VHH binders against Pleckstrin homology-like domain family B member 1 (PHLDB1). Designs and how they scored, part 18

Target 1, 115 residues: Pleckstrin homology-like domain family B member 1 (PHLDB1), of Homo sapiens (Human) (q86uu1r1256to1370)
Amino acid sequence: SKVCRGYLVKMGGKIKSWKKRWFVFDRLKRTLSYYVDKHETKLKGVIYFQAIEEVYYDHLRSAAKKRFFRFTMVTESPNPALTFCVKTHDRLYYMVAPSAEAMRIWMDVIVTGAE
Short names: E, the ipSAE of ESMFold2; O, the ipSAE of OpenDDE; V2, 0.75 times the mean of E and O plus 0.25 times the DockQ between their complexes.

## First folded at step 16 (VHH; framework vhh_7mjh_2)

Design q06 (from o04 with I102Y; at its last look DockQ between E and O 0.93; V2 from the best seeds 0.83)
Fold by ESMFold2, look of step 16:
Structure q06 (fold): chain B 115 residues (1-115), chain A 127 residues (1-127)
Amino acid sequence: as target 1 above (115 residues)
Amino acid sequence: EVQLVESGGGLVQPGGSLRLSCAASGFTFDLYWMSWVRQAPGKGLEWIGRIYTRGSTSYNPSLKSLVTISRDNSKNTLYLQMNSLRAEDTATYYCARDIKFYRNPKTGETTYYMDVWGQGTTVTVSS
C-alpha cells in the first residue's frame, strides 16, 4: 500500500520528554501524521512532505546530550542506535524506532516520500 | 573500525560486463542507505546510484541503463553490476555509506551526505 503505520517514540514539542506516538505515513495525502495511539482519534501533529528538509541517522547523538538555552535540560534517547531525525524549517524531530526492522522501514519510507 | 572495501575492478574490453563488490564491516550494514560513486581520470565525482535498506534503488538517469545496484544484507555486501561498458566508463569506483538526505528548500534540489568511503577499485575499459 501507499500507507505506513506504526509506533515510534519521539521527543515532545512543548514538553520535552520521550513520547510514544502512532505515526501514519500517507503518500497520497503527502503527510506524516501522528496520533496519541493506534485508534487515530486524537491527532497530535502533522508533518507535510514538502516541509521536510532533512532526514538523517543521528550519528552525532544530538538527542542524547541535548541542552536548551537559558535552562539546562538534558534528555537522552532511550535507544541512540535506532534514533533518526526529521528536520523541517521550524522544528527538529527526534524519533526512535522500536526495532532495527522498524528503523529500516521508516527511514526508507520517509526519505522516499520526501524526495 | 567502520570500513568499506571495494573489489572486482580490472581491465575489461568494450562491450563487456563487470560486477563490483563492496565489503562492509564495523557497523550494522542493513540499517543504512548505500551508494556507488565513480571518478574518471581528471574528472569530478559522478554519483551512480543509491540502494535503500530494503533493496529499492535510485539511479543517476544518465547511467540507469548501464548499471544495477544490489545488496546482500546477510553478507554485509553491496554490488554494482555494469554492462555494455565503454571507454568512458574507465574510472575509480567507490562504495559509500549514505547517512543524511537534504533538500534545498529554495531550489528543490536534493543531495545526500556520505560519511564513510572505500578506497576505490579501478575499472579500465580498453581494447
Scores: ipSAE 0.744, ipTM 0.879, lowest interface PAE 0.8, mean pLDDT 88
Fold by OpenDDE, look of step 16:
Structure q06 (fold): chain B 115 residues (1-115), chain A 127 residues (1-127)
Amino acid sequence: as target 1 above (115 residues)
Amino acid sequence: EVQLVESGGGLVQPGGSLRLSCAASGFTFDLYWMSWVRQAPGKGLEWIGRIYTRGSTSYNPSLKSLVTISRDNSKNTLYLQMNSLRAEDTATYYCARDIKFYRNPKTGETTYYMDVWGQGTTVTVSS
């Protein structure tokens, strides 16, 4: 598929909270973009395929444990079993799929896009 | 317990084929990428290929023409078909769960990490 769209729950970069975002995978543009909602009017970020260094399942790390650091509280994943990560040179993205099927789709398209 | 169990190994004549199965248990099989890897006697591990969650595949270029990887998610089973076998295809064949893709930002080299392995099944190609 050239384009894939759907919601994922993403952990914030500065504020470590989980936010539902509308993601758009575009093979032609070689981008993974995310918006506030499905209307795609408010762009929140873009991940370029060439910038992706890692894609991995986070089921082992996303334990139901809250981590408190000096000035940052990291909340546990809403669903560890459906949590995966995309790492670029400048940021690590934690993402939670809304379903098993969604996770299958997103993991496959993202990794194949990055390859 | 997370487990992978290979089967189907044995003695094969040159020019013959192998069909291996890998039964997965203890995890949600259809969420994960799976790979086949083999190790010939006295040699290192050789990656054969992988299959993604929805059935698309990637193969070792040196083996691509001879290899077919498939999966049946309803049966939690991974398959390997390899044709036109030669003596050098003698090896222990392993199925493994892939959990991480890595691309070296400097060299562009890609690596996949596997966290679960089967015990392996041995294929001997001999006349």
Scores: ipSAE 0.840, ipTM 0.921, lowest interface PAE 0.4, mean pLDDT 93
ESMFold2 (binder alone), look of step 16: mean pLDDT 83; pTM 0.804

## First folded at step 17 (VHH; framework vhh_7mjh_2)

Design r01 (from o04 with Y112F; at its last look DockQ between E and O 0.87; V2 from the best seeds 0.82)
Fold by ESMFold2, look of step 17:
Structure r01 (fold): chain B 115 residues (1-115), chain A 127 residues (1-127)
Amino acid sequence: as target 1 above (115 residues)
Amino acid sequence: EVQLVESGGGLVQPGGSLRLSCAASGFTFDLYWMSWVRQAPGKGLEWIGRIYTRGSTSYNPSLKSLVTISRDNSKNTLYLQMNSLRAEDTATYYCARDIKFIRNPKTGETTFYMDVWGQGTTVTVSS
């Protein structure tokens, strides 16, 4: 589709804990943006399609491990089987879909947007 | 055990059609992108196409007119329909599970990493 909206849970950038964010995929603007909530009044970040270098299934369950940083508490993903990653030059995003159906949608829209 | 098993290969005459099947087991098939790849004798791997989890497809432009990829998530099965077969389509055909999209930021070239492959099924096109 041209636009896809919904909540995903992501690992925080500054504070490394799982945060619920409202994501907006827009094929015409070529952006994947995320907000505090569905009201879309407080933008937390923008991922431009051209900045996306990798999109992948976290089947090794890296999001549940301390591989990101030293001396940090490992917080397992709320649903490891539905965790996926988007990598840009500057950052690795870990995201968790709320359901299998949502994961199918988000994996497909993000990868086809990045291609 | 995660497994992919191709079937439906065999001998076919030029101009003929063939449908290959790929049976998946040991993982949640409907969550994953899937590809078909072929290898002619003595040649390198040639990517045929990919089907996304919800049924949209992307094809190798040189093969797009000859092939159709589909999936039946209720049967954990991936399909490759091939039409108007030629001798150059003689190859071993593999299904594979795509798990990672990769783009080279300098060239824009894209690829996918495929972590699980089937054993292949052989298609021979000859008179």
Scores: ipSAE 0.740, ipTM 0.880, lowest interface PAE 0.6, mean pLDDT 89
Fold by OpenDDE, look of step 17:
Structure r01 (fold): chain B 115 residues (1-115), chain A 127 residues (1-127)
Amino acid sequence: as target 1 above (115 residues)
Amino acid sequence: EVQLVESGGGLVQPGGSLRLSCAASGFTFDLYWMSWVRQAPGKGLEWIGRIYTRGSTSYNPSLKSLVTISRDNSKNTLYLQMNSLRAEDTATYYCARDIKFIRNPKTGETTFYMDVWGQGTTVTVSS
């Protein structure tokens, strides 16, 4: 499929809170966009494939960070096991999938799209 | 404990086929990308290929025609099918867990970081 849609919980950039957003992966446009809801009427942000530098499982790293940093400015993930990260040159995105299946889908399409 | 254990290696004649297995334990196998790599005697590590969580694959172009990677998530097992084996395919074969995709923004080169490795299984191709 050329397009993948679904909800992910994303950590805010300025305000480090977790918000549910509607994500749209478009292979043709080479973009990962997110909206307030599934109606896609209010765009909140766009990640271009060419800007993606890293994609990785956060639950493995978060555990390590907690070990060294007692006080973090970042709110803990609501579900570390289903948390993954997309890094661009401008920003590090923390995302939580609603299910294991969703995580598999999103990580696969994002990485394959970025390759 | 997170662990990968390869099996299926052995002696095989040129032109023969072999199927290697990698048993995963200690983590949610079906969430992770997996790779096969090998190391021939006196040589460096060579990436063979990768399988994503939903079964799509990527291969080293030099080996693509000779290998097939598959997985059975219900058995937490990764497989490497090798056909038409040559003497040059003699090596220790490793399975590894991929946890990070990296793209160089300047060159476009892509790499994966592998954090867990098996002990390896040795394949010897000889007449």
Scores: ipSAE 0.859, ipTM 0.926, lowest interface PAE 0.4, mean pLDDT 93
ESMFold2 (binder alone), look of step 17: mean pLDDT 83; pTM 0.801

Design r02 (from o04 with R54K Y112W; at its last look DockQ between E and O 0.90; V2 from the best seeds 0.83)
Fold by OpenDDE, look of step 17:
Structure r02 (fold): chain B 115 residues (1-115), chain A 127 residues (1-127)
Amino acid sequence: as target 1 above (115 residues)
Amino acid sequence: EVQLVESGGGLVQPGGSLRLSCAASGFTFDLYWMSWVRQAPGKGLEWIGRIYTKGSTSYNPSLKSLVTISRDNSKNTLYLQMNSLRAEDTATYYCARDIKFIRNPKTGETTWYMDVWGQGTTVTVSS
């Protein structure tokens, strides 16, 4: 699909807390944007497809229950099984899907968009 | 235990068709991208294609016309349909679980990391 919308829980960049955000995948714009809520009134961030370097399942990392990485506190995912990562040059995004189905959809669209 | 088991290989005549199966166990199959890879005798690994979780596919351009990848999530099974087989299609065919997509930001080159592989099933195309 050209556009995909839905909630994901993402880990903050500076503050390593998990926040629910409304994500919008736009194939035409080649962006993955996320907002505070589904009304899309407050943009919190944009991931450009061209900036995406990696997309992967986080099951290996989640299994390790990492508490610390490079002297930073890493908050464990609320659902490791449904956690996936998008890496850009400047940031690693940890994302948790609300369901298996959602994870399937989001990982597919993101990786295919980045291809 | 995470496992992939290929089946369906064998001897086939040129021009023939063959359907390979890959049975997955030990993990949530329907969450993962899956690929087929083959290795001809004395040659390196060749990626055949990938199927994403929702069923869309990507193929090696050189093989696209000859292969179809599908999956049945209810059966935890990956399939590779091959048609119009040629002698050069003789190889051991592997299914693999894809867990990581990597794109080189400078060149745009993409690579995939496959962490689980089957034992392979051998296909021999010969008259």
Scores: ipSAE 0.869, ipTM 0.933, lowest interface PAE 0.4, mean pLDDT 93
Fold by ESMFold2, look of step 17:
Structure r02 (fold): chain B 115 residues (1-115), chain A 127 residues (1-127)
Amino acid sequence: as target 1 above (115 residues)
Amino acid sequence: EVQLVESGGGLVQPGGSLRLSCAASGFTFDLYWMSWVRQAPGKGLEWIGRIYTKGSTSYNPSLKSLVTISRDNSKNTLYLQMNSLRAEDTATYYCARDIKFIRNPKTGETTWYMDVWGQGTTVTVSS
């Protein structure tokens, strides 16, 4: 309810590959932050609750990006059925839960934090 | 085939109670947020409430004292318990699957996208 911690796999920002990150949801701080690993020594990013514009199930499981010279596609999610999205003004985060149980928890905590 | 089917509607006296059911099929029910929505004759849609995957709920404040939403994930079934029914509760009641939360960052206004709807079950409150 107050704090939720766990690994999620996410699409990287600069380098578009799937990366395992340790996520920390904190309802009191109103942040969803992520670290390299569970030791929480290297912060990789922070998503503030107020910056969250959308939270949704990724039924399409795909994103295509276009480039001036070559059309490329985002690498397919390692588990499309357990993929969800969090959109901020600047970025679309694709996240993959490690299990159905984790998916239920993360969908609930993130959306209620964003509300 | 993704499907939602409501049941349990009918005629009820003022002050009475009803429990509506929504049977889900064709998808992994326990992963999804679910809502109840109603539409009175000649009126627009009115959101009743939402149940999250782990069972917590959020209700329309004007209806909160009259309704309880629950789910049984092992039966793929969503429920709406309604008590102390009044004539103004006469409506078609729909269950719907919520798949997307949206907040307008400028105004703070929120909306939800519901991609699958049942056909509805009609509740008539009349003596």
Scores: ipSAE 0.754, ipTM 0.890, lowest interface PAE 0.7, mean pLDDT 88
ESMFold2 (binder alone), look of step 17: mean pLDDT 81; pTM 0.789
ESMFold2, look of step 19: ipSAE 0.752; ipTM 0.889
ESMFold2 (binder alone), look of step 19: mean pLDDT 82; pTM 0.796
OpenDDE, look of step 19: ipSAE 0.866; ipTM 0.930

Design r03 (from o04 with T111K; at its last look DockQ between E and O 0.74; V2 from the best seeds 0.76)
Fold by OpenDDE, look of step 17:
Structure r03 (fold): chain B 115 residues (1-115), chain A 127 residues (1-127)
Amino acid sequence: as target 1 above (115 residues)
Amino acid sequence: EVQLVESGGGLVQPGGSLRLSCAASGFTFDLYWMSWVRQAPGKGLEWIGRIYTRGSTSYNPSLKSLVTISRDNSKNTLYLQMNSLRAEDTATYYCARDIKFIRNPKTGETKYYMDVWGQGTTVTVSS
């Protein structure tokens, strides 16, 4: 798919809270953007494909409710089984899919886009 | 217990075909990328190909014309169809679960980390 859209729950970068965001995968633009909502009026961030270093399932980290990383507390994912990560040079994104199907879609498009 | 079990290996003549199976258990199979790799006697591991969760595939360019990877998520099973087998295809074939994609930001080189492996099934191509 050239474009993929949908909601994911993303962990904040500074504030380690989980927020629902509208994600737009654009293969042509080579971007993964996320907005406040599906109207795509308020852009919150952009992940460029060339910046993606890692994409992985977070199943190994999902066992702990709270973890300390570099003296920061990371709250447990609302759904560890459907949590995956996208790592860029600047940031590690934790994302939770709303369903198994959604996770399959997003994991596939992101990794294939990053390849 | 997370487990992968390959089957279908055996002796086959050059030019023959073979279909390997990999049965997955102990995890949500349909969420994960899966790969086939092989190891010929005295050689290192060779990646054959990968199938993503929705069925798209990526192959080793050297083997692309000879192999087809598929999956049946309803059966928790991964497949490797091999055609036109040659003596050099003699190897132990493994299925593996992919859990991490890694791209080198400088070189663009990509690799996957595979955390679960089957015991392997041996394929011998000989006349």
Scores: ipSAE 0.862, ipTM 0.927, lowest interface PAE 0.4, mean pLDDT 93
Fold by ESMFold2, look of step 17:
Parts: sequence; structure tokens; C-alpha cells
Structure r03 (fold): chain B 115 residues (1-115), chain A 127 residues (1-127)
Amino acid sequence: as target 1 above (115 residues)
Amino acid sequence: EVQLVESGGGLVQPGGSLRLSCAASGFTFDLYWMSWVRQAPGKGLEWIGRIYTRGSTSYNPSLKSLVTISRDNSKNTLYLQMNSLRAEDTATYYCARDIKFIRNPKTGETKYYMDVWGQGTTVTVSS
């Protein structure tokens, strides 16, 4: 599809906590944007397809780990098996799909948009 | 344990066809992208193509006319159909679980990373 919309849970940029965001993938605009909610009135961020350097399944469960290397703590993903990552130059986004079917859709649309 | 097992290789005459199968176990097959890769004797790895979770595909442009990748998610099976085979298609064929897209930001070159590989099945195209 040319547009894909839905809620994903992502780790926040400034405050490292898991936040539910309304994502909009738009193949024509070549953007993956996210909003506070489905009304799309408050834009929280935009990921341009050109800026995407990596899209991957989080096989190392990196978002679920607690680190013991002093002074570093990571909040565990609410569903590690459905966590995937989008990396740009300046940020690594951890995203959690609400279901396996949503995971399949988002992984497929994001990577084919980035290609 | 996560495993991929290829089958269907063998000896085939030039112009012939062959369908390879890849049986997946130990993971949720329908959640993952999958790829086929081959290695001709004395050569490096050559990516053939990828199939996305819902069945769309992306192919190596040099092989696009020769191959078709499909999957049956209900049987945890990946397929490679090869037609009009030539001597240069002699190779070991691997299926692989494809988990990471990477784009080089300087050159625009794209590649993928595959974390689980089968043992391979050998295809020999010879008269």
C-alpha cells in the first residue's frame, strides 16, 4: 500500500520510556511520521526514507536487556518478540508492534519504502 | 534450535528447470523476510533474491528473468524455482533468514544481513 497507519509503541528520544504513537507511513511523501494519537494534530517526529540506514528485527533483544555496566539502565520492551528497529544517522528507534500481523505489515512496508 | 534445510538439488541438463525447497523450523517463519543466495565453485556469494513476509519479492537484477521465489507460510517452506538453467548456474544454493536491511549512506549501496543459513543444496548444470 501507499499509506500505512497504526499505533506502534516506541522508546522515547528525550525521556527513555515506552510511548504509544500513531505512525503514518507515506510512500508518496517518502516519510514515516508519528503523532501523539490517531487525530494527527500533534506531530512528534518524522523519519525520512532517505535517512533510514537500517531496518531490522531486534534479535539480540536489546530493548529487553538490563545492563550491569554501572550507571546504565534500559527499560525492557513490553513485547521483545515483536520489537524492531529503524536506524538513522542520529538515532536508533525501537518500535514494538501490537501483533504479529502488524509486525509483518510494518516490517514489509518500511523496508520497501527505504529501498 | 533455529534450522533451515534445503533440498531438491541435483544434476540437470542445460535448459532444464529445478525447484529447490527450504524447510524452516524453530522460529515463527511467517514473521521473517527470507532470501536465497548461491555460490558457484571458486566464486563468492551471490544474492539471488528476497521474499517479504506477505509474499512480495525483490531480485538481483542479473538473475531476475531466471528465478522465482515463493513461500508457503502454512508449511514453513521457502521455494526457489529456476528455469532455463545454464552451466554458469552450477552452484551451491542456500536459503537464509533475512533480518536486517542496511544502506551505505555515502554510496547508496544496499545490502542485507542473514543470521541463519541452511547447509546448502548443490545444483549441477551439465550435459
Scores: ipSAE 0.751, ipTM 0.864, lowest interface PAE 0.5, mean pLDDT 88
ESMFold2 (binder alone), look of step 17: mean pLDDT 82; pTM 0.793
ESMFold2, look of step 19: ipSAE 0.708; ipTM 0.854
ESMFold2 (binder alone), look of step 19: mean pLDDT 82; pTM 0.799
OpenDDE, look of step 19: ipSAE 0.817; ipTM 0.909

Design r04 (from o04 with T110V; at its last look DockQ between E and O 0.90; V2 from the best seeds 0.82)
Fold by ESMFold2, look of step 17:
Structure r04 (fold): chain B 115 residues (1-115), chain A 127 residues (1-127)
Amino acid sequence: as target 1 above (115 residues)
Amino acid sequence: EVQLVESGGGLVQPGGSLRLSCAASGFTFDLYWMSWVRQAPGKGLEWIGRIYTRGSTSYNPSLKSLVTISRDNSKNTLYLQMNSLRAEDTATYYCARDIKFIRNPKTGEVTYYMDVWGQGTTVTVSS
């Protein structure tokens, strides 16, 4: 398909928490956009294909380790096995697919779009 | 333990055909992009092609007419069909798991990082 739509869970940009976003991959527009929800009325961001520098399986991502007296913790992925990353010049996006089938679809469409 | 094991190599006459297999274990095979790579004696590694999780493929343009990559996700098996083999196709053939697309920002060159490799299977095309 030329367009792929679906919910992914994404680490937020400013506030580092996991947020559910409606993603729209559009091979003709060459964009990966995301919205608040499936009604596509509030755009939250856009990733242009040519800005994509890396796409990878983040199966090695683990919870931030607790330090022995003080700690700073990043919110761990709700499903590390289904987490992947898209890196642009300005940002590293962490995304979590809702299922293995969704993971297969999103990994394939994003990387073939970026190529 | 994550493993990839190639099989099906051997001696083949010029013009012949051969199908290589790669058995995957220890990971969820159908979630991952996979590649075939070969190395001729005394030469560097040459990428043959990649298959995406749902079966679409991308090939080295110089080899595209000679090879077909397929996968059977129900059997955790990757295949390389080779036809019209020539002496220069003599090589060790490896399967590998692709985990990272990388674009070189200066050249625009696209490459992948392959984190798990098989031991290889040797194909000899001679005489």
Scores: ipSAE 0.729, ipTM 0.875, lowest interface PAE 0.7, mean pLDDT 88
Fold by OpenDDE, look of step 17:
Structure r04 (fold): chain B 115 residues (1-115), chain A 127 residues (1-127)
Amino acid sequence: as target 1 above (115 residues)
Amino acid sequence: EVQLVESGGGLVQPGGSLRLSCAASGFTFDLYWMSWVRQAPGKGLEWIGRIYTRGSTSYNPSLKSLVTISRDNSKNTLYLQMNSLRAEDTATYYCARDIKFIRNPKTGEVTYYMDVWGQGTTVTVSS
């Protein structure tokens, strides 16, 4: 599909807390945007496809491990099994899908969009 | 234990068809991208294609017309259908779990990291 929408839980960049955000994948615009809620009135960030360097399953629970080694305020994922990462040049995004199905959808659309 | 087990290999005549299977266990199969890779005798690994979690596929352009990848998530099984087989298709065929997409920001080249591999199944195409 050209556009995919839904909630993901995203780890903050500065404040390493997990926040639920409304994500919009737009193949035509080549963007992955996220908003405060589904009304899409308040844009919080945009990931451009061209900026995406990596997309991967966080099966090693990197978010949790980073907490122990870096003594950073990184909080463990609320659901490691459904956690995936999108890496851009300047930021690593940790995202948690609300369901297995959602994870499948988002992983597929993001990676295929980034290709 | 995470495991992939290929099956279905064997001897086939040129022009023949073959369907390989890959049985996955020890992980949530339906969450992962899966690939087929082959290695001909004395040659390096060649990527055949990939199937994403919802069934979309990507193929090596050189093999696209000859192969079809599918999956049955209910059976935790990956498939590789090969048609019009040639002698040069003789190889050991591996299934692998893809866990990481990598795009080179300078060149745009895309690579995937495969962390789990099967033992392989051998296909011999000979008259």
Scores: ipSAE 0.848, ipTM 0.921, lowest interface PAE 0.4, mean pLDDT 93
ESMFold2 (binder alone), look of step 17: mean pLDDT 83; pTM 0.804

Design r05 (from o04 with R50Y; at its last look DockQ between E and O 0.89; V2 from the best seeds 0.59)
Fold by ESMFold2, look of step 17:
Structure r05 (fold): chain B 115 residues (1-115), chain A 127 residues (1-127)
Amino acid sequence: as target 1 above (115 residues)
Amino acid sequence: EVQLVESGGGLVQPGGSLRLSCAASGFTFDLYWMSWVRQAPGKGLEWIGYIYTRGSTSYNPSLKSLVTISRDNSKNTLYLQMNSLRAEDTATYYCARDIKFIRNPKTGETTYYMDVWGQGTTVTVSS
C-alpha cells in the first residue's frame, strides 16, 4: 500500500477536544498528513515519517486516567479500546479508529512509515 | 486475565525443523502486534521478529532465512516455524504482546515494549 486514507478522531492541538480529521498516509511523499475533511482542501497538519518516534496502544493510559476522574472525564477518548498514539519529537498525537478493522490497518500502516 | 502459553519445544537434530505455537487468551488477539524472542543459555534476549495485526512480518536480519512467523486470528494463536536448525538455535523461545514501537531518533535503532510474555518453551538442538 502506497497510500492509505480515512477518518480518524484525534485530540486537538490548541483546543483539547476530540476532532474528526481525514488522514492521508503517503509512502511517496513520506508523510502522514491530515485535513479538515475528505475533500483535502484544508491541511491541518503533517507528520513526517522521519519524525515518528513511537506508536503505541493507549489502553494503559485509559486505566491511569480513570483514577483521576475529575481531571479527565470530559477529555477521555470516546473509544479507549480503539485509541492509539503517535509520538514525535515535540508532540503526542492521540487517535481513535472508527472500528477494529480500521485500527488494525492504521496501526500496521503507520509503523511501516516509522520503520 | 491476559495470558500467553508457548508449546512445541523439545529436542531436535541439526538440520531439522520445528514449529512452535503460542496460545493467547484474555485480550482481543487480532488487534495486537506480536513478537517472538529467544534466549540462549548464558546469553541475553534476542528478538526474532514480529508480525503485524494483518499478518505481514518483519525479522531480525540474522535470523530471516531460518524463521517464519504466522498467526491464526480465528484461533488466537501465534506460530514460529524454524528450519535448518543449528546448535546455536538452542534457546528458550518466548512469545510476547507488543504494545509500543520505539525508534531512537539519534541512532535509528528500533525496539518494542512487550507488556505480556509467555513462560517460554525450550528448544534443544543436539549435535
Scores: ipSAE 0.493, ipTM 0.787, lowest interface PAE 1.4, mean pLDDT 86
Fold by OpenDDE, look of step 17:
Structure r05 (fold): chain B 115 residues (1-115), chain A 127 residues (1-127)
Amino acid sequence: as target 1 above (115 residues)
Amino acid sequence: EVQLVESGGGLVQPGGSLRLSCAASGFTFDLYWMSWVRQAPGKGLEWIGYIYTRGSTSYNPSLKSLVTISRDNSKNTLYLQMNSLRAEDTATYYCARDIKFIRNPKTGETTYYMDVWGQGTTVTVSS
């Protein structure tokens, strides 16, 4: 599909809290945008496909995660099993899908978009 | 225990067809991308292709016309259909679970990391 929309729980960049955001994948624009809510009135961030370097399942990596790294507290995912990561040059995004199906959809579209 | 088990290999004549299966267990199969790779005798690993969770596929351009990857998530099974087999297709075929996608920001080259592999099934193409 050209566009995919839905809620994901995203870990903040500066403040390491988990917040629910409305994500919009646009294949034509080659962007993954996220908003405060589904009305898409307040844009919070944009991930450009060309900036994406890595996409992976976090539950496999989190097993090796330390609570503290470089004196930074690593917040635990509310659902590790449904957590995936998108890494750009300047930021690592942690995202939690609301369901297995949602995770499948988002992982597929993001990776295919980044290819 | 996480496990992949390939099956369906054997001897086939040139021009023949073969369908390989990969049975997954010990993990949520339908959450993962899956790949097929092969290794010919005395050669390195060759990527065949991969399939996403919902069935989208990507193939090695050199093999695209000869292979079809599919999956049945209800059966936790990955498939590799091969047609018009040639002698050079003789190899051990492996299925693997993909866990990471990497794109080189400079070249655009993509790499998939696989953490679980089957034991492989051998395909011999010979007249």
Scores: ipSAE 0.495, ipTM 0.773, lowest interface PAE 0.8, mean pLDDT 90
ESMFold2 (binder alone), look of step 17: mean pLDDT 80; pTM 0.776

